# VHH binders against q9y6x5, part 172

Target 1, 379 residues: q9y6x5
Amino acid sequence: LPPKLLLVSFDGFRADYLKNYEFPHLQNFIKEGVLVEHVKNVFITKTFPNHYSIVTGLYEESHGIVANSMYDAVTKKHFSDSNDKDPFWWNEAVPIWVTNQLQENRSSAAAMWPGTDVPIHDTISSYFMNYNSSVSFEERLNNITMWLNNSNPPVTFATLYWEEPDASGHKYGPEDKENMSRVLKKIDDLIGDLVQRLKMLGLWENLNVIITSDHGMTQCSQDRLINLDSCIDHSYYTLIDLSPVAAILPKINRTEVYNKLKNCSPHMNVYLKEDIPNRFYYQHNDRIQPIILVADEGWTIVLNESSQKLGDHGYDNSLPSMHPFLAAHGPAFHKGYKHSTINIVDIYPMMCHILGLKPHPNNGTFGHTKCLLVDQWCI
Key: E = the ipSAE of ESMFold2; O = the ipSAE of OpenDDE; V2 = 0.75 times the mean of E and O plus 0.25 times the DockQ between their complexes.

## First folded at step 7 (VHH)

Design y51 (framework vhh_surovatamig_d1; at its last look DockQ between E and O 0.01; V2 from the best seeds 0.00; counts 0 for: pae O 13.9 > 2, placed apart)
Fold by ESMFold2-Fast, scan of step 7:
Structure y51 (fold): chain B 379 residues (1-379), chain A 125 residues (1-125)
Amino acid sequence: as target 1 above (379 residues)
Amino acid sequence: EVQLVESGGGLVQPGGSLRLSCAASGFTFSDYAMSWVRQAPGKGLEWVATIKTSGSETDYVDSVKGRFTISRDNAKKSLYLQMNSLRAEDTAVYYCAAKYRYDTGFYEPTSFDYRGQGTLVTVSS
């Protein structure tokens, strides 16, 4: 009987929410499973990059999804939400569902995880839902559980994606305790529904379940804006991505654009591509633009306008506010074990181990997650 | 060619009502979350309201909550904004905007995939 894994993401679930709010259903899940308190994500700390890092074990410069907005100078293609189904953008890596289908005679299922509705290396998830924000968590869960129970070849890897608490984190900011309490209680109730559904269908005892997220959230303010139009005229560059990491494609000499930007604000760092800090692992890809601007935590880069965002992410991945958590339950995992920190790229080789798959070369370290697993020695 | 064409703007007295319409073409309307964004004279763009793909969820900026209602008709490929109890501060050019992914950004005015040409709403006596 092959092992099965369900990977669940709640977008923008900041790790320290677990300390500041009550999660009775999630805490019950953790009591009989494992908790990693902080997951150090990849830079930039954005949705598409980090979701693809989870399922490939690669830094963004290696898997090619380097931002939520990208430009390729060779093909003159622009990546945006509206063209996210072009395989060109996703083909620099092999995500775990593709490996699952190609190495083993097994199926994969997906409820809206980024990339799962795209044929990558001519392989699409065996069962999938096209992205649609109006589809309820319950409908996503119903489809995933149906596929887990009623598929031949068997579904052994399944993903489930939910947009909250990210959307509310942006709207209200993570420091709005009243609104965030309401949103997070709703998410905890959805976790309760997930566990109840798996128990009702006889899946719970034999299914490995990972609950995680791609990034955290930090408080922003109209008092913390960087007006890029005060630094440089629009005629000198093409803007590929804006905030909090701006991607600048110069229309004139790169050094002249850099000189106009480098001393414009004390609240952002300006990097020529080759000077981007090595610790970011954000340099060796053609989709990374010649000049990158990185705003300080809680600062928003704007174009002569105000920002309505009270929360944002994308900032330096060393910031605890950018970190999600990971909780897991199932036959592969210890019960009642707590771990402090792993890297988000470590999730992929751990999942490959659980599923019995040979991982593609990756940036994760299996040793970092082995203490979570019952079949491993923790020395 | 993608087109979003707004209509229904005009001059109205404080306390009055207007209904804005937006006709969409050149893309699969039912796959996109739709928003209204406005720009007051001498100000930047401001997000006003969003409706998800099925029309089942709506969201509003606090200053218009209870006064404005966003709605959509997927069969007609149309978006609407019913504006009641209009105030002088509602004076702006109103743009229809489309966003495929709800989960990438907060409907920031610069984050939309498509935006129309706008329709002017003037609230004055």
Scores: ipSAE 0.708, ipTM 0.880, lowest interface PAE 1.8, mean pLDDT 93
Fold by ESMFold2, look of step 8:
Structure y51 (fold): chain B 379 residues (1-379), chain A 125 residues (1-125)
Amino acid sequence: as target 1 above (379 residues)
Amino acid sequence: EVQLVESGGGLVQPGGSLRLSCAASGFTFSDYAMSWVRQAPGKGLEWVATIKTSGSETDYVDSVKGRFTISRDNAKKSLYLQMNSLRAEDTAVYYCAAKYRYDTGFYEPTSFDYRGQGTLVTVSS
């Protein structure tokens, strides 16, 4: 039978939550499988870009989803919640579910993974749910397991997305031990429900399951605000994205806008596009704006408004607070193995290997993940 | 300069209706998810409803579901809240709020990019 893979994301699950909180169900999952303690994600450490990097193996500049909010100067299109389903935004890459379902006798299923309700290259996931945050984890899981068990051609690749702990991390901040303990216990219970459901349906022994996330979360504070309006008038630029990486489209001479911003705060780096550090791999796409502002960890860029977010993400991808984890279980994976780190783009070629798919050109390195896999020499 | 100007508040009897409006200026309205939030006397802000940028998807706090309807007109840069079957507990200052793409769901927001000055709704016999 062809190998099957379920890819699960719990949004905003910071890697060190595993060490600082109790996860009996997730720890049992890890004990019988593998753990990557830190996954180095892509800059900007935002939801849409990193979920697309997982499934394409590409840096943001290469797949074109460069932020949660974008502007394309050639077409004058804005990426927003009203047009995040426009294939224009997604068509600079081919995600793994498209490649998978174009194979003979294979289909793909999705429960709300970013992009799976979009016809990318005229191909939409074979089975999918339109994004709706009000749909419970249980309903998402019921649909995914029904499709894994009952589809012709069979579903061999499935995705499942959940909004927590990201939502609560924004609300409470990662340092709120009391509230985050309660939130993370609920998530561990959902992982327990997932494993139990797969066991009850006879899927557990032959389904490969990856549980991962897109980014972490850092603590914010009312004492760490950067007031952009105190440095520059609104009329000089169009704001494409605000915090913690602001995307600035000048309405006047770019150098004039840059000069007004460059000394705005010692807790913010201001980059002309060509001066963005090479290690970000965040330069060579028209959707990356001429000026970006990168706040220091825990600092919030605001427009004359206090922030009530106590946690945020999107910061420099070298920060441990921005890193998720990856855990996996199934016939492709070793049992009881822990690995220190991989790059988030490495997940794609690993998944292609597990599914027997030829990867598209990508930025991942298969060798970084080979120690997780039973069919590979760990060297 | 960014402005959100609420109107349509007032005094109404229980079971009555009001329609709130919010006129936006100084930013690209169609790029923002819009919310109504309210503050009852002596309480913090409570999220009431949110509408996505196109107007095609909405969400509400449970206490107002089936009674309130959020809508928007991107051509007029305006946000609305139709409030039916009003109750005493709906008494609050209602604020129009804008957020450039929320990271997660339509429940209680922790911050806004812009917020108006509010309009008072009083539901009393």
Scores: ipSAE 0.000, ipTM 0.361, lowest interface PAE 11.5, mean pLDDT 89
Fold by OpenDDE, look of step 8:
Structure y51 (fold): chain B 379 residues (1-379), chain A 125 residues (1-125)
Amino acid sequence: as target 1 above (379 residues)
Amino acid sequence: EVQLVESGGGLVQPGGSLRLSCAASGFTFSDYAMSWVRQAPGKGLEWVATIKTSGSETDYVDSVKGRFTISRDNAKKSLYLQMNSLRAEDTAVYYCAAKYRYDTGFYEPTSFDYRGQGTLVTVSS
């Protein structure tokens, strides 16, 4: 039987939550599998970009999902959370579920993973759920496990997405120990439900399972605001994305707009597109706007409005608060092994290896994950 | 130029009290969470206390809870540490430190944006 892989994402699960809270179910999962303590995600550290990086192995500039909100100046199209169904935005890369599904005697399944309800390169997952935040984890889990167990051709790759603890992180802030403890307990219980379901179905021993996240969460405050209206008039630019990385489309001379913003705040870096630091791999795409503003950790870019968020993400991807974790279990993985760090783009070539798929050109390094795999030499 | 200048250290008997002060300049003091860290002879840096930007939230290492009080005056750009019921184990160089990034890093003595030169507190009979 071909190898099977379930990729699970708990949105906004900050890596150090594992150190600061108890996760009996997840800890048991890790004990019987592997843990990567920190995953360096891609800049910007947002949901759509990072989820697509996981399944493509590409930096944002390469796969073309460069933010949760995008604008294409040529086609005049907009991308957002509520407008993400146009294949135009996704077709600059080939996600792993498409690659998998095009193989003989294989199919893919998805429960609300970003991009899975869109035909990409004229291919849509054989089984998928349209995104609906009101659908319970249980229902998502039931569908995924049913497909994994009963499909023909067999589902060999599946994705499962859940919106917590991200939503709560935004609401409460990651430093709210009382509320976040409750939220994270629920997450651990869901992991318990997942494991139990797999065991009940007889899938546990043969299914490779990866539990990961797209980004972390940093504490925000009303005391740390950067008001753009204090620096530049609204008539001079169009805002494509706001915080903590603002994408600016000038309506006047770019240099003039830049000059008005460059000294707006000591807690914000302002970049012309061509001057964006190379380490971000966030330059070579037309969907990246001419000017990018990057707020320092914990600072929020606002207009003449107050932010209701007590936590946020999207900051510099070198910040530990932005980093998720990765845990895995199954026949492909060692037992009781902990690894310090990988890059989020490294997950793709690892998954391809596990599934026996030829990877598309990607930015990941398979060597970074060799120590996690039983069939590989470590180092 | 960013400066943090500590004062108020000295020799005190066990059970005594001291009040440390830190004068800040060269940065927007009110935007930064402020902390005290200390280094005892032969030991590494230890986090002692933090006060958030608004001054309404404070946190302490367990060993000083109930004895030490951190406070700030944003108008004067000053940080304070009232130290009561001092013990021999409180002997250390005390440093004023600043951090505007809001993270668990407040408890990591090496993760501050700015740190002063320190003031020596010696508790001895």
Scores: ipSAE 0.000, ipTM 0.262, lowest interface PAE 13.9, mean pLDDT 93
ESMFold2 (binder alone), look of step 8: mean pLDDT 83; pTM 0.846

Design y52 (framework vhh_surovatamig_d1)
Fold by ESMFold2-Fast, scan of step 7:
Structure y52 (fold): chain B 379 residues (1-379), chain A 125 residues (1-125)
Amino acid sequence: as target 1 above (379 residues)
Amino acid sequence: EVQLVESGGGLVQPGGSLRLSCAASGFTFSDYAMSWVRQAPGKGLEWVATIKSSGSETDYVDSVKGRFTISRDNAKKSLYLQMNSLRAEDTAVYYCAAKYRYDTGFYEPTSFDYRGQGTLVTVSS
């Protein structure tokens, strides 16, 4: 019987929410499993980049999903979260569901994880749902559990994506105790539903389940805006991505654009591509633009407008506010073990090990996650 | 060519009602979440309301909750905003806007994939 793994993401679940709110269902899950308190994600701390890093084990410059909005200067193609179906954008890496389907006589299933409704290297998830935000968590869960029980070849890798608490984090900000308490309680109830469904279907005892997220959330304010129009006229550049990391494609000499931007705000760092800090691993890809602007935590870059976002993400990946957590339960995992920190790229080689797959070359370090696993020595 | 065409704006007294309409063409309307965004004189763009692709879920800015109702007709490729109990501060140009959702752009009004030309709503005595 091959090992099975379900990977669940709650978008925008900041790690320290676990300390500030009550999660009875998640705590019961952790009691009999493992908890990684902080996962250091990749820069830019955005949805598409980090979801693809989880399933490839690669930094953004290597997997090619470098932002939620991208431009490729070689092909002159534009990418957005509403225009993400072109395989071109996803083909710089091999995600785990593709490896799962090609190395073994196995199937993959997906409920809306980014990239799973796109053929990548001519391979699409064996079972998938086209992205639609109106589809309930229950319907996503019903499809995943049906596919886990009723597939040939067997579904051994399944993914489930949910848009909260990200959407509410943006609307209310993470410091809105009343609204965030309601949202996070609902998520904990969904985790309870997930566990109950798996138990009722006889899946719980033999299924490995990972619950994680792509990034955190930080508080923003109408008093913390960087008006880019005060720095530079629109005629000098094309804006590829805006906030909190702006991607600038110059229409004139790059040095002239850089000089107009470099001292515009004390709350924004301006980098020529070759000067982007090495620690970001955000430099060696044609989709990274000639000039990048990085706002300080809690600051929003705008174009002569107000922002209604009270929370945002995308900031420096060294910030604890940008970090998600990872919790896991199942036959591969210890019970009652807590670990402090792993890198988000470490999740991929760990998942490959659990599934018995040979990982593609990646930026993760298996040694960082081995203390979570029952079949490994912890040092 | 994508088009969003708003109609139904006009002058109304405080406490009055207006119904805005938006006709969409050139894209798969039923795949997109739809929103109304507004710009008051001398102010920036403000997100007002969103309705998800199937019409099953709606969201509103706090200042209009209980007064405005967003709705859609996917067969007619049309979006509506029923505005009741109108206030002077509701005076604005109202834009129809479309967004496909993975990362939320609803609360950043310039992040929409498509936006119409707008219709003026004036609330005054």
Scores: ipSAE 0.530, ipTM 0.804, lowest interface PAE 3.1, mean pLDDT 92

Design y53 (framework vhh_surovatamig_d1)
Fold by ESMFold2-Fast, scan of step 7:
Structure y53 (fold): chain B 379 residues (1-379), chain A 125 residues (1-125)
Amino acid sequence: as target 1 above (379 residues)
Amino acid sequence: EVQLVESGGGLVQPGGSLRLSCAASGFTFSDYAMSWVRQAPGKGLEWVATIKQDGSETDYVDSVKGRFTISRDNAKKSLYLQMNSLRAEDTAVYYCAAKYRYDTGFYEPTSFDYRGQGTLVTVSS
């Protein structure tokens, strides 16, 4: 049988939730599989950028999805509609479902993973659902499991995306134990449903399953706001993205814009594009704006307004609060193995190895994930 | 061309009621989560209420819970806000807003895919 892989993402699943809440179904999954306790994501720690990094193995400056809101200085295009299906935004990289379909006569299936409803390099996932947040986890799972049984050509790579716990993390904040415990219990129950469904359909023993996430979540407050309007007038710049990483496009006065912003708040760093720290790998792309503002953890950048968000992400990727985890089970993986950390870009070459695909050039290091795999040399 | 056109605002006495409407065109309305956002005089934008694509879930800011009801009619491509027991502090311009993906939302200017021009609600004796 050709190797098969199901990649599942629970958006905004902070790694230390595993330490602070009970997950009986996830713990049973991990007991007979592997756990990576922290996954160091890419900067900025946002949904679209990190989901695309998982499936391309590239930093944001290389794959071109540099934020959830973007402006391309060369073409003058705006990515300001979250339903924007222009392949232009996605064509700077080749995601794994495209590689899977082009290198072998194999099919891919997708339940709402970012980018899977867009033709990328003239190739769209063989089976996919257009994004709709009202579609239940059960319906997404039903479609994926049905498609995994297709044999002409066989579906060997499948993705499943779920919006929680991110939406609730924003509403309640990660420190709201009462509300977050209810949300996380529901997610654990969905993991239980996933495993049960795969067992009932005879898929469980021969399917590799990865459960991961794109980022974490940190607590925000009305006491931690940075009012951009107190620093600079709107007439001097175009705002491309606001918080917690603001993307500033100066209209005329670049040096004046920078000077007005650089000492505005002790709780944000102001960078000219060329001065963005090398460790972010967030500089070499036309969609990264001339001035970038990076708020300190838990601080929100606003325009003369209060913030209703009690949780947020997008912050420095060195922060443990921004890190998700990775758990995996299946014939490719060891049983009962724990690993401390990998980089989120390492997931792509690992998945290519499992599927027998030649990875496109990428920023991941296969050696970082080899100890998870039964067919690799690791002491 | 995407358009969101609000109506139903006006002057009302404290304790009164108003129903706001928003007519959507130029996009597939049933694919978008819809919200009402307001701006009181001299204040920033405040998120008021959200309804999911199929109407299955609704959320409200605490100050309006039990008084306001958000609803939608996907066949008519319309969003509504029934406002009861109105207070002076509800005085604001009310905007209809649309978002395809639920990621961060609320009243960041870049967080909504589309926003209307607003309708003024004045609650005064």
Scores: ipSAE 0.527, ipTM 0.794, lowest interface PAE 3.0, mean pLDDT 91

Design y54 (framework vhh_surovatamig_d1)
Fold by ESMFold2-Fast, scan of step 7:
Structure y54 (fold): chain B 379 residues (1-379), chain A 125 residues (1-125)
Amino acid sequence: as target 1 above (379 residues)
Amino acid sequence: EVQLVESGGGLVQPGGSLRLSCAASGFTFSDYAMSWVRQAPGKGLEWVATIKQSGSEKDYVDSVKGRFTISRDNAKKSLYLQMNSLRAEDTAVYYCAAKYRYDTGFYEPTSFDYRGQGTLVTVSS
């Protein structure tokens, strides 16, 4: 029987939530599986970029989804999360569901993972749901489990995406214990529902399940705002993305725009594209703008306005607050093993190994995840 | 091309009621979460209420919970805000706003994909 894998993402699930709140269902899952306590995501620590890095094993500069809002200087195209269906934006990489369908002549299934409702290199997930935030977790789960059990060629790779706790993290902030406790209890109950559904359908013992996230969340405040309009007039530049990483396309000389911004705030770093720190792996793509502003943790860049956002992400990927976790269970994984840290790009080659796929060239290192797997020597 | 046109604003006494309407055109209305955002004189934009694509899930800023009701009619491509028990603090220009993805921090009023022309609500006395 070919190996099967279900990849589940709870958007914005900060790693240290596991230490500050009770997750009885997730802890039962981990007890007979593996836990990676911190996953070092890619910069910028945003939803679209990191979800695509998980399934391609590439840094953002390599896979081309460099932000949730983008401008391509070569083609003059603009991307937003409302016009994300143009394959042009996704074609700089080959995600794992495309590889799964093309190499092994197997099917893939998707419940709303970013990119799965777009034909990428003329290949769309065999089964998919168009993005719609009104579709319940239960309906997404019902479709995924139906496709896992009732498809020919068999579904061997499936994805399931859920918008929480990210949406509530933005609304309440991660330090709101009362509201976040309620939200995270609901997430844990959904994990319990997932496990129970897989057991009832006879899938649990032979299915590899990964539960992970794309990023964490940090507390923001009305007292920590950077007003960009106080430093530069909007006539000097086109704003491609705002906060906490601003993408600036100059309308005048780049050096003049840089000079107006470089001392704007002690809580923001201003980079010319070629001066972006090498550790970010965020430089070599036409969709990365000539000037990039990076706010310090918990600071919000605004245009002469307040922000109602009490939590945010997108910050420096070295920050523990930006890190998600990874938990996994199934025949490929050890039982009761805890690992400290992996890179988010390492997930892709691990998943390729589990599915018996030849990975496309990628930035992940298989050796970083080998201790999680039963068929690998850890030493 | 894309248009959101608000109507129903006006002058009302404290404790009164108003119903705002928004007519959408130029995009697939049923694919978007819809919101009402407002701007009081001399203030920034404030998110007030959101309704998801199917109309089944609604969210409100705390100051209007129990007083305001958001609703939508996908067949008519229209968004509504029923405002009851109005207060002087509710005085603002009210904008209809559209957001395709829920997971990208829709609570930030400046992050919406589309915003209408606005309709003025004045609660006076």
Scores: ipSAE 0.558, ipTM 0.819, lowest interface PAE 2.9, mean pLDDT 92

